# VHH binders against Putative ferric-chelate reductase fr1B (fr1B): the designs that were tried, part 7

Target 1, 128 residues: Putative ferric-chelate reductase fr1B (fr1B), of Dictyostelium discoideum (Social amoeba) (q54wu1r34to161)
Amino acid sequence: SNYNLQWIIFNETITIQVSINKKAWIGLGWHCQGCQKDGPMENADYSIATFDENGQGYVWDCYQENDPTSQPQNDTVFKGAEDNIISFSGYQTDQYSIMMFTKKLSTGDTVGDHILVNGPVDFVWAHG
Short names: E, the ipSAE of ESMFold2; O, the ipSAE of OpenDDE; V2, 0.75 times the mean of E and O plus 0.25 times the DockQ between their complexes.

## First folded at step 1 (VHH)

Design p11 (framework vhh_8dlx_2)
Fold by ESMFold2-Fast, scan of step 1:
Structure p11 (fold): chain B 128 residues (1-128), chain A 119 residues (1-119)
Amino acid sequence: as target 1 above (128 residues)
Amino acid sequence: EVQLVESGGGVVQPGRSLRLSCAASGFTFSSYAMHWVRQAPGKGLEWIGNIYYSGSTFYNPSLKSLVTISRDDSTNTLYLQMNSLRAEDTAIYYCARYSYWQGSTLDYWGKGTLVTVSS
């Protein structure tokens, strides 16, 4: 796999680093333990990192509804989503993409169940 | 007014160490994640690493063995410790504040401090 995922849990927060050996946007999903398991993206909360022409990273925290055909969006779908992100950094070169962020942990959340990458679009599962 | 002022740059010989400082004012420093970024002559911006409010650090994998980021919240100061300096480390070094506003990761930057690694 071309993915490296590391995380640190501290005082009910999680700080995650995702490194990918290619130029791409990165999506990282959280699967709620009480949510239905009908589809792999159903009832997951997604954070998406995109990069500008200078390699600067930006993050969008998107709530995924229980519609398995829904696509991640690079803007906030849920107005309260920004309250979940405490800190972010991201950087991209021609050879790699890196995303790091800190997010509040909610009761029942699981960590890093899903990674989505553009170019090619691929659904990748990560063990928590 | 938010202000970030880098210092500690200068001319250093290869193989030596250097510590840069960033003095922050105009905001609650202890509540923000802080970043270091550099730009070598003729090259683009290169992210070095960051430090969260908790003290957790994350580094560019290409630089991880060469740098350490730390903070002193009692003096509102961010530090970048660099070891085993090489000619390739010649760059302008910037500190920057992370914004909690969605879609903007770094909202204030210092003017930078020049580090020249020369024999």
Scores: ipSAE 0.000, ipTM 0.126, lowest interface PAE 15.9, mean pLDDT 64

Design p12 (framework vhh_8dlx_2; at its last look DockQ between E and O 0.02; V2 from the best seeds 0.00; counts 0 for: pae E 14.5 > 2, grease 29.8 > 24.2, SAP .789 > .668, placed apart)
Fold by ESMFold2-Fast, scan of step 1:
Structure p12 (fold): chain B 128 residues (1-128), chain A 120 residues (1-120)
Amino acid sequence: as target 1 above (128 residues)
Amino acid sequence: EVQLVESGGGVVQPGRSLRLSCAASGFTFSSYAMHWVRQAPGKGLEWIGNIYYSGSTFYNPSLKSLVTISRDDSTNTLYLQMNSLRAEDTAIYYCARGLYSWYSTPFDYWGKGTLVTVSS
C-alpha cells in the first residue's frame, strides 16, 4: 500500500501518525466497542485531515452510526484540549502528506481500556 | 536564543553508514519533538522522521528500513543513523524543532544543515 499508519501510547495519550507518499487528503476512523447508540450496531468516529494550498493541515471529527447510507460530515473541527483531542499537526508537499494527532485516553472508559490494556481498536482508513 | 547545529556530514562511499548529530541550545530540549529533513540538489524537502519527547519515533515509510533517529536529553543532542547509503542520499540534512501544533509546517527552528555526499 501507499500509506503508513503508526500509533503509540504514552502517559494516557495515544499519538497516531499517518503518512502517504502522495499529495492527498487523509481519513482515519475508529470503531468504538462501547459506543452503541440507538441500535445494535457499532458506532464509528471518523477523523478527516485536509490541507490548504499552503500545506497547512486541518482535522475534522465526524460521528457516524454504522449505516451504509450515512456519510461522515464536518460537524466540528478539533484542534486540541476539547473532547480528548489535545493536538493536531498536518503537513503536505507535492511528494507526501503527513497527519499526526494526539488524543487523551480516559482511564476507565471502554475505548481507553481497550487501548491501554487489551490492545488494538479497529481502524478504518480512507484517503483521496 | 534557540540554536540547532548539525554535524557529521561529509563524503562517504556507497554502502557505508553515517551518523549525524544535532546539538540544541537555548530551549528545554527534552520537552520538544525533533525532526530530520533533507534536501537533495535541485529537489524539494523530504521529511525523514521525528522523535517525540517520550522517545517514540515515526519515519517516512520510504526511508524507515535505512534510518534510525535517537536522542540524548542529557547532552541536548539529536541523532540520525543512516545505513546502506546510496548516491541518491546525497543531500543537505537539517534538524528541526517540532511544534506542538503547527499551521504551515511542523517546524519552527532549523539548523543551517550539514552536507552528505555519497560518491562512488
Scores: ipSAE 0.006, ipTM 0.165, lowest interface PAE 11.8, mean pLDDT 64
Fold by ESMFold2, look of step 2:
Order: sequence, then structure tokens, then C-alpha cells
Structure p12 (fold): chain B 128 residues (1-128), chain A 120 residues (1-120)
Amino acid sequence: as target 1 above (128 residues)
Amino acid sequence: EVQLVESGGGVVQPGRSLRLSCAASGFTFSSYAMHWVRQAPGKGLEWIGNIYYSGSTFYNPSLKSLVTISRDDSTNTLYLQMNSLRAEDTAIYYCARGLYSWYSTPFDYWGKGTLVTVSS
């Protein structure tokens, strides 16, 4: 299987496309340094965007790791789960899976410390 | 030396069709994947789709019923056919040359864009 990761930085945004030449689910995590609220919990966190085999998008909220009273956000409608996410889309056929999204950049933001593609595939990206 | 020039934009009525062109020069056009991307007012970039040198196409699923991407390697021209246009399709439309590498920018050259305004 071949993985294709493409991105562009444009007008203080980043647009990312991930594709794979098979039927699979795809996820992307990013560092959400500015989302920590609890001083005793100083973990760096990220939100994971994933796209199932039928095109349904999901977002895993990074706030879970910094607030033990919160729960992981499964089955949420993507687009309203993270600020700075401008658009999200994806598509799958028998031959390929494609996921694309656009996010506003800020100082300290990074895109992912891993990408999930129907099983463990790690991508690491840092910006800033 | 690489140039990408979009054309065919303008004001168009809702429900109509429009074909955009991207004239390429300064490189071996037939060897590259080419992309269409748009930016609506106040929004980020929205990927429309691409076409490989083989003719294989991939589309943003939210747009796949609206758009068709084609290329003519004899004239070094990339096309975007858009049908049933709506006001929300108002945007600047860009073509871009693809560079498929995990460790580098996926698009290395862009056009300046062509504005499409959908209004009656």
C-alpha cells in the first residue's frame, strides 16, 4: 500500500491531504499546546481527525488528557469539534481513500505527531 | 520558468456550467499530477481534486457530483468543468502542480487564480 501525504501553507492556514491506494480508515493527530487549561496537568495534547471507510468523519478531542473529568469524543460531527478547523472532507472507493482538511495556523501549533491509516502508521510533523 | 495561468472565471448565474482552464508552461506537463483548489471569501483552501499523468482522477467527495477534471497534454492545459453552480461556489480557483513526497511541500507551483462569482 502506498501512502501520500500532501500539504500546503497558504494565508496562515495549512491544508492537508492524506491518501492511500486501498480501502482503509485514516486519522491525523496534531499538537494542541494552547488547549491546556489545568495547571497540574501539563501534558502536550493533540486532536485526532479520523475518517472511516464510509466517509464519516470523527474527531478525538485532545482536552481529554488534561482534564480527567472529560470523556473522549467519539461519533461527533466533524467541523464543530476543534476551533481553527475550517473544512474537512474525505472519500473512499474500492481503490483508494482520501482525507483532506484545512486548519488555521497559530504560533505553537503543530500538525500531528502521528497519522493513523487502518492500523498503526506514524507520521511526525512539527511547524513553528 | 514554470507558469500556471488560470482563466475562464467571471460572473455566472446559479444553475449554469462553467469550464476553467489552466495553461501550463516551463515544464513537462504530461509528467505531473495537477490539482484544482479553491478559496471562498473568508474561508481556507478547499481541495477540489486532481488528475494524474495516467488520467486517473480523485475528487473531494463534497464536490464530486459538481466537477470533472481533465487534461490535454497536447496543449498543456488542465480543465475544471463545474456544473449546477451555486452561490457557495463563489471563490478564487487555483491550479497547482503536484509533488508527491512525504517530506516536502506537496504543491510546488501555483497559479494566481481566477475569480468565479455565482450570482443572478
Scores: ipSAE 0.000, ipTM 0.163, lowest interface PAE 14.5, mean pLDDT 62
Fold by OpenDDE, look of step 2:
Formats: structure tokens, C-alpha cells, sequence
Structure p12 (fold): chain B 128 residues (1-128), chain A 120 residues (1-120)
């Protein structure tokens, strides 16, 4: 699969667009700064786009616990976490899927979110 | 059995306000996020917004009309306040029970809907 990632930072928010040349859900995750000891998928903040039968996208604010047997879950299932996606769009065809979302660089949540800093970020990719 | 029953729809003139209600039963309402969606004639489903059990709300950024979603957990009721209605807001409005899993569609149950017609 071929991913395309674009972003812009503006007014303490970040807008990220992800596209993939496949009909699939899209997952984009990132770890906290300096958290390299965590597993590649664990303790990661995720934005995940799912699509309905009409190609309409929904972007979920998710988090995967520091558990290799776990998977990303909606932030709202964790105490101290909320959905912090302030805007989104998504569209899917038989040939590609695209999501766009805006989120604060720092949400203030005590869990479920990792602060996005203006610097190198290792992104985690997922799709299905 | 999970049941969602929308009400409050009808014919209204442009610029007017309307509040829709959704009566929920058959599940612990306070434990679920709830959504509003709509389907305009000849169009697909459009997500309007949702409210989580915490009370936090999120709305479709593409919406042009002013909407407010609220809930009363003591009466198991979801509300959709719509202001400054326009003709393009004409649609069947559905309330839907939210899921906690992103692996599926955002919601699993919804009502039969209530028709809102905005016309001069």
C-alpha cells in the first residue's frame, strides 16, 4: 500500500491528511517524545478513519495501551481521555481512501493523547 | 431490545428553529455515545454530530446550519437543536447509538427517523 501524508500546523492545531491507494480504513499513530522504549504499536496516539458503504468517512480519536496484545481503542474508553478531533473529513472509493482531521497539538488530556511537537515524529501506519 | 424513537419532525419555514428528540430504551443510555445522522432526498447518510457519555459534543464541520446536541440521561433522551433552518436541511433525521469500536461503523442501532421539511 502507498500512503500519502501531509500536514499543516496553525494556531496550536495540526491538520493532517492521509490517503492510501486502497479501499481500507486508515490508521495514523504516533508516540510521545522520548518514548522509544515503548513497542512499535503500544502507548501510541491514533487517528483512525473508517468508512461506510457510501464512502463517508469518520475519524476516531484512539489510543493503544502499553500492551502488545492490545489494539487501538477510542479515547473515551479511558479515564482522563476524550475525543479531541475538532474537525474531520473522509472519503472512500473502490480505489482509494482519504482522511483529514484537525487536532490540537496539546489536548490537555491525561491519557490517550500524545503531544505533537514541531519536530521529527515517528508515525505508525495501519490499514485494513 | 434496543429501541430508538425519533420525534419532533415536521414542516417548518426557512429561518425557523426545531428541536428533535430521541427516546432510547432497552440499554443503559448513559453508558453510550449517541449520534445524529440525516438523509436528504436522493443523498446518502450524513453524519451530523455526536455526544459522548461525558457530555462532550462533536459536530460535522461541513454543516452549514447551527446545531446543538444534548442529552438527558435521567429520561434517556437525546436532543438535536437546529437553528436557522434552510431548505437543504430537509431530510430524515435519525438518532443512532454509538459504538466504542472503530472497527465498525460508528453506530449499531438507529431509529426509524423523523422527517424534517424546510419549505417556504
Amino acid sequence: as target 1 above (128 residues)
Amino acid sequence: EVQLVESGGGVVQPGRSLRLSCAASGFTFSSYAMHWVRQAPGKGLEWIGNIYYSGSTFYNPSLKSLVTISRDDSTNTLYLQMNSLRAEDTAIYYCARGLYSWYSTPFDYWGKGTLVTVSS
Scores: ipSAE 0.026, ipTM 0.393, lowest interface PAE 3.1, mean pLDDT 86
ESMFold2 (binder alone), look of step 2: mean pLDDT 82; pTM 0.829

Design p2 (framework vhh_7aqx_2)
Fold by ESMFold2-Fast, scan of step 1:
Structure p2 (fold): chain B 128 residues (1-128), chain A 124 residues (1-124)
Amino acid sequence: as target 1 above (128 residues)
Amino acid sequence: QVQLQESGGGLVQAGGSLRLSCTTSGFTFSSYAFSWFRQAPGEEREFVGAISGSGGSTDYADSVKGRFTISRDNAKNTFYLQMNSLKTEDTAVYYCAAKTYSWYGLTSSEYDYWGQGTQVTVSS
């Protein structure tokens, strides 16, 4: 199966939707200010979306310290963990898995991102 | 992308000690929880021990509590099972397992990635 990637820029934000034609988890990696990019992978700035029996998406932030009793977060805004990420959402059916996220843009900045869908995919963009 | 590889299995005498290692390759994330399962001949695969993604919580099967210790070393992308006071009943193929989220599971169906298994034989 294959995946689709779409985005829209509005009011200094970019909203990116990743969809795949199968039941699967979706991983999203981005540049994190304050994360150890070349250090232990435990400090990598990735989010992983998973889905419950009803198709509702949940997202976990891999660089946060985790409580073993914790549950996946449901359609939440990541405040203070990654300053350029505003929101995440996800939905899954028997045929599709969809993840959507919104992040801040700054004029003149460049950003790098890694989208993991049944394997690593590098997605890099620049905005001016 | 994620692979698990066990090492450290072998033959040991009852009352002895053995340390199993599980090395991960590909991408290792802080959200991963790790566990050990074992399978004796003719039996179902059973839970042995688990460690959370933060490393702050562990759990063990009643049959191994006080004898086995699970630990992780994030700098080496490796987690371990220290087995002390081994009994002949501990003879089994030991599997390491990982799941995507920070909380550990107690059943094999909750885990996403598995090693190939390593044989531990405890002689009397």
Scores: ipSAE 0.000, ipTM 0.091, lowest interface PAE 17.2, mean pLDDT 65

Design p3 (framework vhh_7aqx_2)
Fold by ESMFold2-Fast, scan of step 1:
Structure p3 (fold): chain B 128 residues (1-128), chain A 124 residues (1-124)
Amino acid sequence: as target 1 above (128 residues)
Amino acid sequence: QVQLQESGGGLVQAGGSLRLSCTTSGFTFSYYAFSWFRQAPGEEREFVGAISGSGGSTDYADSVKGRFTISRDNAKNTFYLQMNSLKTEDTAVYYCAARYGSYWSTLPYEYDYWGQGTQVTVSS
């Protein structure tokens, strides 16, 4: 596969590391595991990691409507913009992109259900 | 038809307390993160506080931390803002808002549904 996903649950937190063998942005989507069906089931909220020209990573909360050609709207980073995100780090070179974040584990959360990778854009389902 | 309706606003003296409620209908309550925003005259809507969709994570604007508490009651399809130690600068129209998914946003334009607003006036 073109990417590696590793996760560890410890002390009521989950730490997820995603590494991809190319220069790309990385998206992670979260959904409520025990919820009833309603609203746009095909739509997803994403946290997207992007990288600047120096390889420094940034995380953004984005909402995507059910339109694969729509560009996600970006959001503020850290402290109140993401559900239970405790820490984030990201780094990119010409050969790979790496993202690691720690999240508080909430009742009903599904871990890493959706991963988006740019160029070509793929939806990848992941479970923890 | 989706509806969000605020209640509990009014006039209160500085140092007092109010509890705002937002009753909802027309969607699956547990699928949404919920937030309160406020707008003072001549200013933009600002984030006040939020509660996650997937469980009990909350966040607050620095100006209200330690004074305001957000909570939700999934059985009643209602969420709340308990406002303590009110200050005159808390005077604003308070709006409840819903965002699909587990994440909240501090940006008003990221929200799917809004209430009509309820006036809170804090007198000195």
Scores: ipSAE 0.000, ipTM 0.121, lowest interface PAE 13.9, mean pLDDT 67

Design p4 (framework vhh_6qgx_2)
Fold by ESMFold2-Fast, scan of step 1:
Structure p4 (fold): chain B 128 residues (1-128), chain A 123 residues (1-123)
Amino acid sequence: as target 1 above (128 residues)
Amino acid sequence: QVQLVESGGGLVQAGGSLRLSCAASGFTFSYYAMAWFRRAPGKEREFVAAISWSGGSTFYTDSVKGRFTISRDHAKNTVSLQMNSLRPEDTAVYYCAAGRYYSWTDSEEYNYWGQGTRVTVSA
């Protein structure tokens, strides 16, 4: 509803951009065969982006086994709960919150995207 | 091979404007984020601005927000930095960088760098 999700696949990578028409934190979840077993949402890995008063993005992992209060990475390194994440960026204004990340795709990967904006909002599936 | 060439630097008085340009070649420009960093006299290199691969997201350091605008032209493989309301503290060598990175602001994550263009802002 109040968000836009876009992605592009290039050279065995997927770049996903999530933009939301409000000042909020953003979560993006994914499911992979080697990472998670059985189940989508409750067994999905998440990356959470938050923003400070200047619009600077911060990101950290949110595994089932990790405390949701785990320390943010202060926009130095993205750790998306898997080694095939290539890049992450986040930016926020008074009107928008934007998150972008790139990850490697493996042949046969199932990509399930969950968008969290102060809670679960939607999810999308793609096959790589 | 990969090349980034900056231009547009020069001397300007405080309150003036300059437009920096960076011409890219040797890689698939539209799938790389582009950024500007600067190194002022006596200081370390710092992040200034970045633009996503699609041009849909832009990022700025606090001291330039509202004064500088980054943009890109996929047809010409260029990234530009429009610098308005320049201040003496903006005096630096400005560098263009390209990357597919974990962080917009961490210079170590950028793959390709230009040689820099000097900007001097006098009081």
Scores: ipSAE 0.005, ipTM 0.130, lowest interface PAE 13.6, mean pLDDT 66

Design p5 (framework vhh_6qgx_2)
Fold by ESMFold2-Fast, scan of step 1:
Structure p5 (fold): chain B 128 residues (1-128), chain A 123 residues (1-123)
Amino acid sequence: as target 1 above (128 residues)
Amino acid sequence: QVQLVESGGGLVQAGGSLRLSCAASGFTFSSYAMAWFRRAPGKEREFVAAISGSGGSTFYTDSVKGRFTISRDHAKNTVSLQMNSLRPEDTAVYYCAAELYSYWGSTQPYDYWGQGTRVTVSA
């Protein structure tokens, strides 16, 4: 598998690095444990990294909401960060795409609901 | 002064096409990723499409993939959204937004927003 996920927790922050062995955009889902919305499911936030032709990375925050009425989710909605993203870097070469970011960790948060790389690659579940 | 000015909205029948443009001024255009968002009456703002500062990477929401194309022109400091095969559900006010990628910094909310241009698609 040409997919790696690494993370470290320190001083109420988490630094996550995702790397894949090809040119692609990278998406990482972020689940807030105990964050309740209307309905049985909790909302998830996504961070997506894209890369330009020079290999420079860009990061986007997206929001995806579970619908308790079973309505299909057709769109990703951008939402503002909660002032908890501290840093980001992203790089792409001919062989690798790498995304690294640091964010403030709230009690009950988990890292990685699922990871997307031009489509679903793997579901990652980490408890901090 | 930083400004984003949208244009190209209007009334069109289902199946038709429109091209939206966003003219950017007051900042280093090539350093900013640009995006289009939309808001239908009574609804929340929704992401539509984005393009990197170099123009080498694009991202679309699923409902517009294959129908909409985002592009930019560095000589004119514009970003455009070509909208084909329009549907009544595409009816919304469309907003242009700019976000500066920084080695250190937040990714949202977007740094700059335009006033919006209205698109109405008749059944």
Scores: ipSAE 0.000, ipTM 0.114, lowest interface PAE 16.3, mean pLDDT 62

Design p7 (framework vhh_etentamig_d1)
Fold by ESMFold2-Fast, scan of step 1:
Formats: C-alpha cells, structure tokens, sequence
Structure p7 (fold): chain B 128 residues (1-128), chain A 122 residues (1-122)
C-alpha cells in the first residue's frame, strides 16, 4: 500500500497525518492497548475523511461495534466522539489523498472509552 | 424506501437569506449523518455541508463557512440549511443526502427528490 502515516501524542491529544497515493476516501481507527480489545463492545473510534469533486476534504467522527464479519453498509448507525475533533484539514487530487487532524483521546462513551495516555497505539484503516 | 423532499428555495437578492428544509422518510433519520449537496447550472455536484446523526458536529465547505448553518430536528425527521449573506455563486439546485457507509464520495449520495432551486440575482 502506498501510504504514509505520522502521528504525535501530546497532552491527551493526537495529531495524525495520513497520505495515500491514490484518489480514495480515508478511514482511520485506533485501539487502546490498555482498553478491552476482545468483546461485543466498540474497540475502536473511526475518523473518516471524504472529499468533494474539487478535492476539499471533510472529516466525520464515527464509532461502531466490533464485528469482523460486518462490511460497512448504508444503514450502519454512526456513533462517535463528536466533540473530540479539534482541527482538520484534507485535500485530494487524482494521484493522492491527504488528511491531517487533531483529536482528543477520550470519548466520554460509557461503552468503549479509548484513552491513550502513554501506551502504544494500534491503528487500523481502510481506503476505497 | 428512502425519500428526501427538499423545499424552501426561491429567488433572493445578493446579501439575502433563505432557509431550506428536507423532509425525510423511509429510514431511521436519527441514525444517519446528513448532508446538503448543490449543483450549479452546467457544473457537477458540490458537497456543501454535513451534520452528524445527533447534530453535535457540523461541517462546511470553505465556500459557505461562516454564512450557512446546518441543523436537524430528529423528532420531526427534518434537516435544515440556513443560508445567509447569499452570493450569485450560490445559485444552484440544493439536494439533501446521506453518505452511504460503503462509500464516501459524492457519486454515492442518495438523492430522492427533485431538489430545491436557489437563485441569487440582483
């Protein structure tokens, strides 16, 4: 995969930059190493970037239940850390898609809070 | 099936205001993020604004940020777009839409209505 991922954690925030060498939407999720990994509850928060036909990027904060057999569907219910995205920028051309955002590392979600204080971060992502 | 019915468009002078509405049916409106998309004469569709399922997060194209406000009333299955400080370049047919989970590009939006025409002219 021709992608670059850079991130920094500081004062309970994470700033992430993702660059993908193709025209695509970008989905990013992360999983807390200190949180419950296996179970019926949400294990990851997702941030999804979409792009208009002029290449301008937009970000959506999503949260979904862990189900390895489920594919994203148009009737999927989105839940998320809606108040946790502090800043976003993104841009897309015919050859690449780039996004950068800063997000707070807590959701306030009673089911699957993902608090990344000082542990390793597991990233999962998809692109179309 | 999903139905989205836009209303509230019309002729307005530059600097004027309009409020668009979208009545949704055929799906659980409160579970979906919603968007406004416009198409100007002779141009392709342009995403304008988006709102999370709860209304807690809103997003805007740079061309409308600071002038337009998206909102929703989940108890009425209705999406709104308050448009202030209108410019000639805002002239377009406005559609409300959902993002399909399996796609995040403009070509995968669901359109069910004829849209509502907004003409900004002096």
Amino acid sequence: as target 1 above (128 residues)
Amino acid sequence: EVQLLESGGGLVQPGGSLRLSCAASGFTFSSYAMSWVRQAPGKGPEWVSGISYSGGSTYYADSVKGRFTISRDNSKNTLYLQMNSLRAEDTAVYYCATYPWSGYSLREYDYRGQGTLVTVSS
Scores: ipSAE 0.000, ipTM 0.156, lowest interface PAE 14.2, mean pLDDT 63

Design p8 (framework vhh_7b18_3)
Fold by ESMFold2-Fast, scan of step 1:
Structure p8 (fold): chain B 128 residues (1-128), chain A 118 residues (1-118)
Amino acid sequence: as target 1 above (128 residues)
Amino acid sequence: QVQLVETGGGLVQPGGSLRLSCAASGFTFSSYAMGWARQVPGKGLEWVSYIYSGGSTEYQDSVKGRFTISRDNAKSTVYLQMNSLKPEDTAVYYCAKYYWSGSQLDYWGQGTQVTVSS
C-alpha cells in the first residue's frame, strides 16, 4: 500500500506516525470525549496534516470554531479537551508526506485509524 | 504573493442557480485545502464549504444538498455550484485558502456578490 500507520504506547502516551508514498495531505481520526465541536470541523474527531509550499507540516485540532477567521492551532494542547497533543512534526517532499505526533492517552479514548489520502478512504475504528 | 480571484456572482431568482469560480496563484494549489466563505449583511463571515487537497468535502448545514464544491488542480481553480438558491444566501462570497497552523485565513480578492431576489 502507499501509506503506513505505526503507533507506540508508553507511559500513558501514544506516538503515532503516518506516512504516505506521495505528495498529499494526511488525515487521521480518533474519538475523544472533549473533541465535539460545531463549525467547519463540526463533531469532527480527527487530526489533519497539510503542507505549505516549503514542505512544512501543520495540524488541525478538533476544536476549530465556526468562525472562518479563527486560526487553526498547531499547539500541543486542545482547549477544554481530555486529550493533549504533546508534540507534532510533519514534512513533505515530492515523493512522500509524513506526520508524527504524540498525545496523552486518556481513559475512554478510542484510537481510530481513519486515513484520508487524495480521496475519501476511511479506515476501521478501533475501540481502546 | 497569494492571489485569489472570484468570479461568477450575480442576481438570480429564488430557486435559481449560479456557479462561482476562484482562480488561485502564488502557492502550490494542489497542496492546500480551499473553501468558500460568505459575508451576509448584518451577520459577518460564515464558512460555506471546504474541499481538501484530496477532494473530500465539507458543507455548512444550511447549504448541504444545495451547494457543491469542486476543484481543478491543473487550472488552480476552485468552484462552487449553487442550486436551489434562497434569499438568505444573499452575500459577498469569498474564495479562501484554509490552513491548519497558527496562521490566519487567506483571501485576496474583492469577493463576488450574489443576490437572490425576485
Scores: ipSAE 0.000, ipTM 0.101, lowest interface PAE 14.4, mean pLDDT 62

Design p9 (from b1 with S31Y K97R T98Q P101W S102G G103Y F105S K106P I107F; framework vhh_7b18_3)
Fold by ESMFold2-Fast, scan of step 1:
Order: sequence, then C-alpha cells, then structure tokens
Structure p9 (fold): chain B 128 residues (1-128), chain A 120 residues (1-120)
Amino acid sequence: as target 1 above (128 residues)
Amino acid sequence: QVQLVETGGGLVQPGGSLRLSCAASGFTFSYYAMGWARQVPGKGLEWVSYIYSGGSTEYQDSVKGRFTISRDNAKSTVYLQMNSLKPEDTAVYYCARQYSWGYTSPFDYWGQGTQVTVSS
C-alpha cells in the first residue's frame, strides 16, 4: 500500500531508505532555512528517483525557486552530483521500489520535509 | 553479520585472464551496489569497478574495456572478469559493499582480499 521509511543520522549526514510495495517513482523533498514558500515542489531542494527497464535507479537532484515550470536535472551517481546527495542506490522490480540516499546536513537544515510518491505528498522529516 | 568472501585470485602471465568471485551474506544483497577495489604495491588503495543494484556499471579508466563486473542476485555473488591482464594489475583485490557513490568513495564492508599477480 504505502511505503516504509527509515533513516539514520551519523557524523552530520542522514541516510534515508524508502521502500514501496509497488512499481513507482519516488520523490524526497528537502528544504533549507527560510526557503519554503508555496507548493510541494516550489522553493525546495528535492530528489526524485526513477527506474529503467532493468530496475536501475537514477537520481534527479533539483533546487526549486518558487518556479512551477522548473525541470528535474538528471544526476548520474558517479558523475559528481554533489550538491545535496552524497550517495544513491536504487532498485525496482514489478512488485517494489527501493531507494537509499545519503545527504549532508548543514547546521539548521530540515531534511525530509515531504515525500512525493507517484503524486500524493506526505510529510516526513528528520532534524539534524 | 555482514560477510564478503573473495575467491579466484592467483598467478597469471601478462595477457591472461582471471575471474574473481565474491560471496555475500548477512544483508539483502539485491538492494546494494557492490564494488571492487585493489591495493597496488607502492600506490595504495584504488577503486576498480562498481555495479549498481539494477545492473548498471562503472569502471576506473585504466581497466575499462578489459574488466567486466557482473552480479547474480539469486546467489548473492558479485564477479570481476579480468582480461588482458598487465603487470600493473598486480594487487590485492577487495570486494566491498558500496555505501557512497562518488569517485574514491568509501565502502562500508570489505572482504579479506584475494591476491592477483601478473608476472612472466
């Protein structure tokens, strides 16, 4: 039905694992201090995981500046996407989707402000 | 308990081939990226190759086109097929579970290592 969310904070990093019992894309929203304004994907850093036909996960890591027309950027895990995501692992079958992100926490950052799964937005967060 | 056990190392002549295997246990293997790193005498530890949970691969430039990483999720095993071996490939090869995704990124669990010697 829904999803399973787990996280661990260690040495100013947070590792978040999301498991969903269906074939779906997964979005994680993060906000910086004073950056959030309107809408689930406006004024926020976010990461979206998508999967190819072999189940390989890809991460899209974007910053939104209250611009609803902003497009996700394709970040290849070994090509130096360094802004918000330190590591990414993703896997998908016909029955489930799983992803794991590690993100650096800055002083005052709020992590996991919302999660977006195939449309609906749920609020989850961890304090660093 | 997480365990990684390497096999397949040995002595081979330049131009030869070896296949390394790494048997994993203690975690859900299919969810993790796996990699190989090597310790070359005099140079220290260097990353060799990664394979993501979905099967996509990445290689260090010096081995690209000669080495192939693969995995068998049903057997919880990762492999490194090494072709056209050169004396500079002589090293202890370590299987590792990847928790970080950057170049020279750390691994969180390592095997004991297997020696590969390329010498005439």
Scores: ipSAE 0.000, ipTM 0.113, lowest interface PAE 15.8, mean pLDDT 64

Design q1 (framework vhh_6qgx_2)
Fold by ESMFold2-Fast, scan of step 1:
Structure q1 (fold): chain B 128 residues (1-128), chain A 126 residues (1-126)
Amino acid sequence: as target 1 above (128 residues)
Amino acid sequence: QVQLVESGGGLVQAGGSLRLSCAASGFTFSSYAMAWFRRAPGKEREFVAAISGSGGSTFYTDSVKGRFTISRDHAKNTVSLQMNSLRPEDTAVYYCAADSYSKGTFTIDLSEYDYWGQGTRVTVSA
């Protein structure tokens, strides 16, 4: 398969790993109650991960993919639209792209995280 | 009018295999992501596996990854779940579901699935 998602819950945090078997950008998002339900960026705010020629991941903060004010962040302490993102790491080779992030969650809460990849757009939701 | 009809459930010994099928009608099949969920006796419904509308992307819950394979056949409008190396813990009623909201993307949140089949029972004996 072209896409693989895994997650674990530990001590009130969720760690999500996304891997794709090709070079691609990866979008991470969260659902938004009351946001548009029809359209390419419906019902989510996004952070986009891109990769440099050395395979290091960078995260861009944006409401939608084309936010002109987005800036790359290249450390393991990611600051997104929600301040519940604790850490981020990303890596890419000629064969695959991987990103991993950790965020806070409450026990029993269901959280919606939209993950976009270059090519077919796949929205993937995680629950706690 | 969307309809999902499941088949293939039954009794199997631990270590065995079983293939579930879901026949879909009433919509443009490739535009909808499809998923399998299950409910074990006395427990809540949980996500098992999903496949995008194009069939190019799949996702599995940790406990079945490497053992289960989800696939779809656009010519027959079916989604299937091949279950290998079955364990007693896999005993549940399995449900086929379609997600019309995400336009061919998928989710593991059951509240986002619009259409559900009636369920097919899988029992794995020790």
Scores: ipSAE 0.000, ipTM 0.121, lowest interface PAE 15.4, mean pLDDT 63

Design q2 (from q1 with D99E S100Y Y101H K103S F106Y L110F E112R; framework vhh_6qgx_2)
Fold by ESMFold2-Fast, scan of step 1:
Structure q2 (fold): chain B 128 residues (1-128), chain A 126 residues (1-126)
Amino acid sequence: as target 1 above (128 residues)
Amino acid sequence: QVQLVESGGGLVQAGGSLRLSCAASGFTFSSYAMAWFRRAPGKEREFVAAISGSGGSTFYTDSVKGRFTISRDHAKNTVSLQMNSLRPEDTAVYYCAAEYHSSGTYTIDFSRYDYWGQGTRVTVSA
């Protein structure tokens, strides 16, 4: 339930860093007017960071998490992706999880409205 | 052939500053995340700081956050670690490491790094 969120806006982009004081995956969502959604579930628009056993971060869109055969995508594959993410970095220790990403600001985007963290027991949804 | 060459280590009094540099050659520098790790005498290798291939993302271990700054210079193929307000517990051999990525992904696990420097010794006197 404890997290730290920092952001900087520059030249029509936003860079957001999220750190969580536990070993968990991190999701960040935003409100987007007219955004298209695919998949069987009704979900908000999210970028989700997961970490392997060595602490390496990977980024998924929310619909890929529902497909057991899907592989995490990096930001190079995000060209033309719905979330318009420019870059991503993430890693994790036994004590914390961190991600940083840059995305283009578009009309109707609201920064920090939706932060998710999911650990072994807890699921947290937070607003900025 | 790939090389990472560290420099800038030395002896300094507590509260002082040092700047470590790592010169990279033999690979496409911007395609690699760069990191600094350290090993104190009798201790395990510890992550210190990392910077993404683009330079757009950095991360620091808690014990150095606010005191150390990592940066990279693509024109010179170098990564640097500016160390301020040094403490005796910062005494260690510091290693430069490179990990391939096609985007801004990096890890704190030393076993995932492709290339390593020889190390440069930093000693902070009380």
Scores: ipSAE 0.000, ipTM 0.119, lowest interface PAE 14.2, mean pLDDT 65

